# Designs tried in a protein design chat: VHH binders against Uncharacterized protein AF_1994. Part 15

Target 1, 207 residues: Uncharacterized protein AF_1994, of Archaeoglobus fulgidus (o28285)
Amino acid sequence: SVTVGHTTVYYTNVPDAKAEVLAGYLQEEFGFTSDTDILLSMSGNEYEVRIPSSYSSPSEVEESFKVYFALLASRVSEEVFFGSPVKLVLVTHQNDELFAVKNQYSFEKAGRVFVYFKGVDREQAFNLANYLESLVGENYDWDVIFEQSEGVYHVVPFVGINDASELTPEMENSYQSMATELEDVLGGDVVVHLVNFEGYEVAAFEG
Below, E stands for the ipSAE of ESMFold2; O stands for the ipSAE of ESMFold2 at other seeds; V2 stands for 0.75 times the mean of E and O plus 0.25 times the DockQ between their complexes.

## First folded at step 7 (VHH)

Design T2W (from b4T with S53W; framework vhh_8pnl_2; at its last look DockQ between E and O 0.57; V2 from the best seeds 0.00; counts 0 for: pae E 2.6 > 2)
Fold by ESMFold2, look of step 7:
Structure T2W (fold): chain B 207 residues (1-207), chain A 120 residues (1-120)
Amino acid sequence: as target 1 above (207 residues)
Amino acid sequence: QGQLVESGGGLVQPGGSLRLSCADAGSTFSSYYMAWYRQAPGKERELVARITWGDSTNYADFVKGRFTISRDNAKSTLYLQMNSLKPEDTAMYYCARVRYSGSRFGTDYWGQGTRVTVSA
């Protein structure tokens, strides 16, 4: 096993160095203040990471946590395992499975802006991340999904509102301006889709 | 503590009131909820109240009815009005930028906190 801070990774079929990187990554990500045991294994080409929690049943896991956990799988895949397939499993302290996800996206970042992308090239994800970081700076965490379909770039920032009734004129103006500016940044048609932390779309803005 | 600055804590008698304030100098976009958390000695931090950019609110069961979270977007300031204070409300109170399900999952950004002490 290997320990960084309060995070201990017990592992099979993975190099010591990768287990240590995972331990450091999860310690920083979760900020564990009590000793926490992570199980890491590899079968075939997929890494499995089992992360304990205080939940006692699947129905207790909030939808917002499931959204977060799914994005985390993509970050772990890229940052720890060089893009390899990753399955994250949320478990009880008795190691009973509560919820599992697999990485769905590649990942790029600028400051605290995290861009999860699929079907677009990394250069475009880099351009998007830098543009967004220029708007919000270091003090803002921002998760954004970025995809392309049928010649249109879909930019999907997560936002702290519940539904469209919470949009202010200031927010509408800001995101419409963003959609318009992003057409120049990305070199094509853009739709910006605002989603809440439960993963539901609350507004859309065409560039 | 990046750019979140809490104030308004202090010593108060049971049944008294305090109003906590938090200046959020970095609130340009609505990419998070704002929240108040508290931490009593020997306990983990716990959510007290959360507010969306559009002023929808949620409260922990232990505080509903006594505390009111509010936000003044023009001043970039978050408030917690605390009434009918009890000794068990004694804790360090933190302003936070919160995403998803809270502090145990790497989603929060904190101030340094303001101390609330409720004793007779």
Scores: ipSAE 0.370, ipTM 0.682, lowest interface PAE 2.6, mean pLDDT 87
Fold by ESMFold2 at other seeds, look of step 7:
Structure T2W (fold): chain B 207 residues (1-207), chain A 120 residues (1-120)
Amino acid sequence: as target 1 above (207 residues)
Amino acid sequence: QGQLVESGGGLVQPGGSLRLSCADAGSTFSSYYMAWYRQAPGKERELVARITWGDSTNYADFVKGRFTISRDNAKSTLYLQMNSLKPEDTAMYYCARVRYSGSRFGTDYWGQGTRVTVSA
């Protein structure tokens, strides 16, 4: 096993160095202050990471946490396991499964702007991340999904409003300007979809 | 990197009031919302109140209308107005930028906090 801070990873059939990177990554991500045991294994070509929580049943896990956990799977895949398949399993302290996710996206970042992408190349994801960082600065947390479908780029920033009634004219103008500018940055048609933290679209802006 | 700095805690009598403050640099892109958490001696950290960038608010059930979360865009400051304070409100109070909830995930680290003490 290997320990970084309060995070201990118990692992099988995984190189020591990878387990150590995972321990450090999860310690930083969750900031555990109590000793926490992570189980890491590999089956076929997929890594499985079991992460304990204080939830007691699957129905208690919030939709917003499920969205977060799904995005985390993509970050762990890219940053710890170089894009290898990853399954994250949320468990009770008794190791009972609450729910599981697999990585669905590739991942790129600029500062704290995190771009989860599919169907676009990494250079475009990097260009998007840099553009967004230029708007908010390198220490501004922002999760964004980025994909192309039927010749249109879809940029999906997660935002801290519940629905369209919370949009101000200033916010609408800012996101409309972003949609328009992104058509130049990405070289094609763009739609910006604002999504709340439960995963529901609350507004869309066409470039 | 900006640090969230809580202030306004102190010692008060039961039934008294306090106003907590937390400095934050806001943005029209609304990439998170703001919240207050608290941790009493021997208890887990718990959500007190949450506010979106559109001024929608959520409160924990124990608040029962006694606390009000608000923000001041001109000062980029988050507030928690606490009225009708009870000894059970004694805790460290933390502000946070919140993108996702994990209220039952485990212990989180949010910062140094500001102490509120309500003597019976």
Scores: ipSAE 0.468, ipTM 0.727, lowest interface PAE 2.0, mean pLDDT 87
ESMFold2 (binder alone), look of step 7: mean pLDDT 79; pTM 0.795

Design T6D (from b4T with S31D; framework vhh_8pnl_2; at its last look DockQ between E and O 0.79; V2 from the best seeds 0.00; counts 0 for: pae O 6.2 > 2)
Fold by ESMFold2 at other seeds, look of step 7:
Structure T6D (fold): chain B 207 residues (1-207), chain A 120 residues (1-120)
Amino acid sequence: as target 1 above (207 residues)
Amino acid sequence: QGQLVESGGGLVQPGGSLRLSCADAGSTFSDYYMAWYRQAPGKERELVARITSGDSTNYADFVKGRFTISRDNAKSTLYLQMNSLKPEDTAMYYCARVRYSGSRFGTDYWGQGTRVTVSA
């Protein structure tokens, strides 16, 4: 096993060095203050990471946590396992599965703007990340999904409102301007979709 | 990175009141959920209340109307008004920027906390 801070990774069929990187990554990500045991294994070409929790049943797991966990799988895949397939499994203290996700996106960042992308080039994801950082500054935490489908770029920032009734005219103007400017930045048709942290769309703006 | 600075904790008798404050000295405050969490010694950290950038609020069941969360986006300050305090409210209280729900993980975006003790 390998320990970094309060995170101990027990592993099979993976190199010692990978287990150590994972331990450090999860310690930093979660900031565990109590000793936490992570199980890491590899089957085929997929890494499986089992993370214990105090949840006792699947129904206790919040939808917003499931959204977070799904994005985390993509970050772990890219930053720990160099883009390899990753399955993250949330478990009970008895190692019973509560919820599992697999990485779905590639990942790019600028400052604290995180762009999770699929169906677009990494260069475009980098351009999007830098553009967004230029608007909000390097200390703004922002998760953004970036996809292309049917010839349209879909830019999906997560925002801190629950539904459309919380939109102000200032927010609408800002995101409409963003959608318009992104058509030049990305070189095509753009829709900006605002989603809340449970993953529900609250507004959309066509460039 | 930015620092969350908490204040307003202290010792209080049962039934008393406290107001906690949190200044977020490095954030674009308006686009985040903000929250208060608490942790009693030897216990898990738990959500107390959260508030959206549009001032919609959610409270843990144990609050039962005794606490009120609020925010001043222009001053990047979060508040928790705590009334009718009980001994079981004794804990370290943490201000947080919350990207995602009241998960039992993560200390990123948290301050050092402020102690609330309800005794006597």
Scores: ipSAE 0.043, ipTM 0.460, lowest interface PAE 6.2, mean pLDDT 84
Fold by ESMFold2, look of step 7:
Structure T6D (fold): chain B 207 residues (1-207), chain A 120 residues (1-120)
Amino acid sequence: as target 1 above (207 residues)
Amino acid sequence: QGQLVESGGGLVQPGGSLRLSCADAGSTFSDYYMAWYRQAPGKERELVARITSGDSTNYADFVKGRFTISRDNAKSTLYLQMNSLKPEDTAMYYCARVRYSGSRFGTDYWGQGTRVTVSA
């Protein structure tokens, strides 16, 4: 096994160096202050990472955490395992499975703006990340999904409101301007979809 | 990237009141849910109250009706007005920027905490 801080990774069929990188990554991501045992294995070409929690049953896992966990799977795939397939499994302290996800996106960033992308190239994802960072600064945490379908770019920033009734005219103006400007940045038709941290769309703005 | 700084804690008698404050210097303060959590010695942190960028609020069942969360986006400040305090409210109180509700993994940014002690 390998330990970084309070995170210990027990691993099978995985190089020592990758297990150590995972331990450091999860220690930094979660900031564990109690000793935490992570199980890491590989079968075929897929890494499986089992992460213990104090949840007692699947119904206790919040929808917003499931959204976060799914995005984390994509970051772990890219930053720890160089884009390899990853399955993250949330477990009880008895190693009973509560929730599992596989990485669904590639990942790019500028500062702390994180762009999770599919169906677009990495350079476009990087351009989007840089544009967004220019608006909010390098220390603003922002998760954004970025996809293309049927010739339209879909930009999906996560936002801290529950529903459309919380949008002010100022917010609407700002996101409408963003949608319009992104058509120049990305070179095509753009829709900006605001989603809350539960994953529900609260508004959409066409460029 | 500001540090969250809590203040306003102290020693108070049962039935008393306190107002906690949390300063956040970031220009993007209004883009997150904000929350107050508390932690008694030897226990896990637990949610007390949460507020969205649009001032929608949610309270834990144990404090509903006694505490009021609010925010002043112009001052980048979060507040918790605590009334009718009970000995069971004794804890460290933390403010947090909350992106996701996974409280068991500490995915949010936390302040250093302010102590509230309610004793006879």
Scores: ipSAE 0.073, ipTM 0.487, lowest interface PAE 5.4, mean pLDDT 85
ESMFold2 (binder alone), look of step 7: mean pLDDT 79; pTM 0.796

Design T6N (from b4T with S31N; framework vhh_8pnl_2; at its last look DockQ between E and O 0.65; V2 from the best seeds 0.00; counts 0 for: pae E 3.8 > 2)
Fold by ESMFold2, look of step 7:
Structure T6N (fold): chain B 207 residues (1-207), chain A 120 residues (1-120)
Amino acid sequence: as target 1 above (207 residues)
Amino acid sequence: QGQLVESGGGLVQPGGSLRLSCADAGSTFSNYYMAWYRQAPGKERELVARITSGDSTNYADFVKGRFTISRDNAKSTLYLQMNSLKPEDTAMYYCARVRYSGSRFGTDYWGQGTRVTVSA
């Protein structure tokens, strides 16, 4: 096993170096203050990471946490396992499965703007990440989903409002301007979809 | 960077008031919920109050109208006005930058905390 801070990874058929990277990554990500045992294995070409929690049943897991966990799977795949398939499994302290997710996106970043993408190429994800970082700065945390369907780029930034009633005219103008500017950056039609941290769309802006 | 600094805690008698503050000079408030959590000895951290970037608020049931959360985005400062304090409110109080709330899993960014003690 390997330990970083309070995070211990127990692993089989995985190189020591990758287990160490995972331990450090999860310690940094979760900031565990209690000793936490992570199980890491590989079956076929897929890494499985079992992460214990204080949840006692699947119904206790908030939708907000499920959204986060899904994005985390994509980050772990890219940053720890170089794009390999990853399954994250949230478990009880008794190792009972509560929620599982596989990485669904590729991942790019600029500063702390994180772009989770599929159906678009990495160059476009780079362009989006760099544009957004230029607006907010290198230390601004921002998760954004980016995909294309039927000739339209869909840019989905997560935002800290619950619903459309919280939108100010300033916010609307800023996101409308962003949608318009992104058409130049991405070279095509753009819709910006604002989603809250539970993953529900609260507004959309056509470029 | 990402440094949250709480202040305003102290010793107060039952029925008293305190105003907690939290400064965040290392990041912006505009893309996050902000929250106050508390942790009493031997208990898990629990949400006290949450506020969105648009000033919508949510309070734990035990607050019962006694506390008010607010934020000043221009000063990157979060506040908790605590009135009608009870001994049961004794805890470390933490401000947090919150995106993806997990009720029993540490996904939030926390400050160092400020102690509130309510006793005679």
Scores: ipSAE 0.222, ipTM 0.580, lowest interface PAE 3.8, mean pLDDT 86
Fold by ESMFold2 at other seeds, look of step 7:
Structure T6N (fold): chain B 207 residues (1-207), chain A 120 residues (1-120)
Amino acid sequence: as target 1 above (207 residues)
Amino acid sequence: QGQLVESGGGLVQPGGSLRLSCADAGSTFSNYYMAWYRQAPGKERELVARITSGDSTNYADFVKGRFTISRDNAKSTLYLQMNSLKPEDTAMYYCARVRYSGSRFGTDYWGQGTRVTVSA
């Protein structure tokens, strides 16, 4: 096993160095203050990471946490395992499975703007990340999904409003401008889809 | 990050009031919930109140109408008005930027906190 801070990773079929990187990554991500045991294994080409929690049943796991956990799987895949397939499993302290996700996206970042992308080039994801960082600065978190479908770029920022009724004229103007500017940045047609932290779309803006 | 600074805590009698402030020198985008959390000695940190970027508010059940969360975007400041304080409200109070609420893991960031003590 390997320990960084309060995070101890117990592992099988995984190189020591990757287990250590995982321990450090999860210690930083979760900031554990109590000793926490992570189980890491590899089956075929997929890494499985079991992360304990104080949840006692699947119904206690909030939808917003499931969204976060799914994005985290993509970050762990890229940052710890060089893009390898990753399954994250949320478990009880008794190692009973509560919820599992697999990485679905590649990942690029600029500052604390995180772009999760599929079906687009990394160069385009890099351009998007830098553009978005120019809007919010390097110290403010923003998660954004970036995909292409039928020749249209879909840019999906997560936003801190519950539904469409909360959308202010200032937000509408800002996101409409963003959609228009992104057509030049990405070199094609763009739709910006605002989603809340439970994953529900609240608005869309065509460039 | 070092950009969240809480103030306004102190010692107060039961039934008294305090107003907490949180400086937030944030970006021109407000794409997260703002929240107040508290942590009493020996207890887990818990949500007190949250406010969306559209000013929609939610409160923990224990608030029971006694606290009001608000913000002033022009001043980049978050507030918690606390009335009818009880000894059980004694805790460290933290403001936070929250993106994925409801997890039993910590929020993304909060400051050093401000202490509220309600004497018995």
Scores: ipSAE 0.307, ipTM 0.650, lowest interface PAE 3.5, mean pLDDT 86
ESMFold2 (binder alone), look of step 7: mean pLDDT 80; pTM 0.802

Design T8L (from b4T with S103L; framework vhh_8pnl_2; at its last look DockQ between E and O 0.80; V2 from the best seeds 0.00; counts 0 for: pae O 4.6 > 2)
Fold by ESMFold2, look of step 7:
Structure T8L (fold): chain B 207 residues (1-207), chain A 120 residues (1-120)
Amino acid sequence: as target 1 above (207 residues)
Amino acid sequence: QGQLVESGGGLVQPGGSLRLSCADAGSTFSSYYMAWYRQAPGKERELVARITSGDSTNYADFVKGRFTISRDNAKSTLYLQMNSLKPEDTAMYYCARVRYSGLRFGTDYWGQGTRVTVSA
C-alpha cells in the first residue's frame, strides 16, 4: 500500500507509481483529515477506484454529488491514468457499493477552470479554457462541459442557482455576451447552457 | 485555491449584535454559491446560512430569524448580520464557496475563520 497524508491506497495489478499518484491526487481533491483507505485494481484496461464515504445507502447520495463524482472520473482518467478507462465506485465504510461512474470526457484546464470535452478538438477545449480563465482569473473554480453536435458548439458551465427564476439581468447580459464572443473564439455557432449543480439546465444563450 | 478572508468577529455581550464580512460575494458568472458555517469547540462544523447567486436564502433552524445573510456585489462582500446573540452562538465562523455537496467530502472551500465570543 502507499500513503499520502491521510489517504492510503491498497492496490492489486497496478504499478506502484500510479498508486502513489492516485493517493496524492485524492488527498488533495478531498482533503481527507481522517485516515481513509482507497482500493485500486485493474481488470483488462479499466482501473477501478473504490472511495469510502459516510453514506449508508444509495438514496442518501445527493444528485449534486453524483454529478461531481462523474466529472471526477474523467479527471482521474486523464491526470492519473493517462486517459485509460476509469470506474469510480462510491462505497460505505464496509465497502458496499453505493454509486459508480465511468469517465465520459477528455479534460483540459486553465488555472482552475476545468473543461470536460467530447467530440471537439483538444485545441478548441484549450481555447475555451483560456478564454474563461481570462474572464475570472486563475484561482476561480469552474467546471464546464464542452461538446459539439451537428456543427454547433455546446458550452455548459455549472452555476450556483437553482432555476431560471433566479437569473438576474446582469447574469443574463454576461452570459449572452459570452455566447456571442465564443462564436469568434471557437469559430462557429455557439449555445451556452447554464446547468445547476444537479445537472439540470436553467437557461440557454445563443451566440 | 483563492483565499477567503473573514472579518468582524469579536467579544460581545448576550443580546448584542455583530456583522461578519467576507471578501467574496460570488462572481457575476456565479460558479458557486456562498455560505456561512460555524464550529464550536468540540463540535462539528454546521451550516448557518446559504445564499445562491439569485439571492435565494436558507437558514439553519437554530438561527430562528436572528441572522441575515446578504451581499453587496459592487463591493464583492458577503455579510452575516447576527442579532440577539446568545452564549451558544460562540464559535469560529467561516465563509465558504460551496459547489455540489456539503461536508461529507471536502468539496467546499473556506478560509481560516473569524472568532465570535458571546459571554454572559
Scores: ipSAE 0.429, ipTM 0.723, lowest interface PAE 2.4, mean pLDDT 88
Fold by ESMFold2 at other seeds, look of step 7:
Structure T8L (fold): chain B 207 residues (1-207), chain A 120 residues (1-120)
Amino acid sequence: as target 1 above (207 residues)
Amino acid sequence: QGQLVESGGGLVQPGGSLRLSCADAGSTFSSYYMAWYRQAPGKERELVARITSGDSTNYADFVKGRFTISRDNAKSTLYLQMNSLKPEDTAMYYCARVRYSGLRFGTDYWGQGTRVTVSA
């Protein structure tokens, strides 16, 4: 096993160095203050990472955590395993499965603006990440999904409001301006979809 | 991650008031909500109040009516106005940036805290 801070990774069929990178990554990501044992294995070409929690049943796992966990799988795949397939499994202290996800997106970042993309070029994802970081600064936590369908770029930032009734005129103006500016940045038609932390759309703005 | 910096803690008598402040980078974009948590010695950290970027507020039952959370976006500052303080409000108070329901795993960013002591 290898330990970084409070995170200990027990592993099979993976190199020591990868286990250590994972331990450091998860220690930084979760900020564990109690000793936490992570199980890492590889079967075929897929890495499996089992992460314990204090939840005791699947119904206790909040929808917003499931959304977060799904995005984390993509980050772990890219940043720890060079884009390899990753399955993250949330487990009880007894290692019983509560929830599992696989990486779904490629990933780019600028500071702590994280762009999860599919069906678009990495260069455009990089341009989006840098644009957003230029608006908010390098230590601004922001998860954004980026896809294309039917000739339209869909930019999907996660936002800290519960529903559409919380949108202020200032927010509406700011996101409308973003949608318009992104058409130049991305070189095509853009819709910005605001989603809450449970993944439900609360507003949309056409460029 | 940048550092959240809480201030305004101190020693007060029962029935007194304090105003806590927390510095955070301002933005017109909403990518998280802000919250105040507290932790008394030997107890678990618990939610006191939270505020969304649209100024929707939520309070723990034990502080409702006595504390008010607010935000000044122009100054990038979060506030907690605490009135009618009781000895049981004695704790370290933390501001946090909260995304998802990450409290269970510490995915949220926390400051170092400011101590509030309501005198004996």
Scores: ipSAE 0.167, ipTM 0.559, lowest interface PAE 4.6, mean pLDDT 85
ESMFold2 (binder alone), look of step 7: mean pLDDT 79; pTM 0.797

Design u6K (from t7 with Y105K; framework vhh_h_nbbcii10_fgla; at its last look DockQ between E and O 0.73; V2 from the best seeds 0.00; counts 0 for: pae E 5.8 > 2, unsure alone 61.1 < 65)
Fold by ESMFold2 at other seeds, look of step 7:
Structure u6K (fold): chain B 207 residues (1-207), chain A 124 residues (1-124)
Amino acid sequence: as target 1 above (207 residues)
Amino acid sequence: QVQLVESGGGLVQPGGSLRLSCAASGFTFSRTYDYALGWFRQAPGQGLEAVAAITWSGGSTYYADSVKGRFTISRDNSKNTLYLQMNSLRAEDTAVYYCAVKLGKRYTHPFDYWGQGTLVTVSS
């Protein structure tokens, strides 16, 4: 096993160095203050990471956590395992499975703006991340999905409002401007989709 | 560099009032992008307690049960300042009060930036 801070990774069929990187990554990500045991294994080309929680049953897991956990799988794949397939499994303290996800996106970042992308090239994801960081600064936590469908770029920032009734005129103006400016940055048609932390779209703005 | 500086603490009698201020620098409060702003306190020998929080919009507030109806959190975006109005103060409100900010939202991140604290003493 290997320990970084309060995170201990027990592993099979995985190099020691990878287990240590994972331990450090999860310690930083979750900020565990009590001892936490992570199980890491590899079968074929897929890594499985089992992460314990205080949840007792699947129905206790909030939708916002499920969305977050799905994005985390993509970050772990890219940052710890160099893009390899990753399955994250949320478990009880007794190692009973509550929820599992696999990585769905590639990942780029600028500061703490995180861009999860599919169907676009990495240079464009990098350009998007830098543009967004220029708006909010290097210390702003922001998850953004970025993909292309039918010749249109879809930029999907997660926002802290729950539905359209909370949308302010300032938000509308700012995101409309963003959609317009991103057409120049990305070189094509853009739609900006605001989603809440449960994954539901609350507004959309065409460039 | 994000910095938070509290002020307005001091000695006050039970039943009195105090207003704490938290001056923020290194970022600008925005009406577009998400911020959570909060006040926390730590009494001598005690753990840290969340007192009040407010979103960038000002539409969502949280108050600890121990302060509901007595404390009011607010902000002035033009001055980059967070406030805590404390009324009907009691001896148990004696603590060092900290302001904190969360820039953006990510589920697992606690408040990222903290002030140095301001002492509030309620006695006599």
Scores: ipSAE 0.095, ipTM 0.527, lowest interface PAE 4.4, mean pLDDT 88
Fold by ESMFold2, look of step 7:
Structure u6K (fold): chain B 207 residues (1-207), chain A 124 residues (1-124)
Amino acid sequence: as target 1 above (207 residues)
Amino acid sequence: QVQLVESGGGLVQPGGSLRLSCAASGFTFSRTYDYALGWFRQAPGQGLEAVAAITWSGGSTYYADSVKGRFTISRDNSKNTLYLQMNSLRAEDTAVYYCAVKLGKRYTHPFDYWGQGTLVTVSS
């Protein structure tokens, strides 16, 4: 096993160095203050990471946490396992499965703007991340999904409103301007989809 | 450099009111890109308690059960200021009150900026 801070990774069929990177990554991500045991294994081509929690049943897991956990799987895949398939499993302290997710996206960042992308190249994801960082600064936490479908770029920022009734004219104007500007940045048709932290769309803006 | 400065604390009798202010400097709150803003308190010998929070868009508020109906969180973007109106104060509201700001919202990121605190004493 290997320990970083309060995070101990027990592993099978995985090099020591990768287990240590995982331990450090999860220690920083979750900030564990009490000893926490992570199980790491590889079966076939897929890494499985089992992360304990204080939840006692699947219904206790908030939808916003499930969305977060799904995005975390993509970050772990890329930052710890160089893009390899990853399954994250949220478990009880008795190792009973509560929720599982596999990585779906590649990952790029600028400052604290995180861009999760699929079907577009990394250079465009980098351009998007830098554009967004230029709007909000390097210390703004922002998760954004970025993909292409049928020749249209779909930019999906997570926002702090729950539904369309909370949109202000200032927000509408700003996101409409963003959709228009992104057509130049990305070189094609763009739709910006605002989603809440539970993953539900609250508005869309066509460039 | 970002700073948060609380003011408005002091001594007040039970049943009284106070309004706390948190002035931000070093950056401007944006109405376009949401932020988590909050008030926290710590009574002597107790842990830190979240009191109230608001998104800067104004769409979502949170209040601890112990203060619901008595405290109101608000913000003034033109003054870069967060407020806490505290009515019907009780002895158990005695604490140091801190404001905090999180730029953006991500589940596992703590609040980024904290004030130094202002003391509220409810006695007599």
Scores: ipSAE 0.016, ipTM 0.405, lowest interface PAE 5.8, mean pLDDT 86
ESMFold2 (binder alone), look of step 7: mean pLDDT 78; pTM 0.799

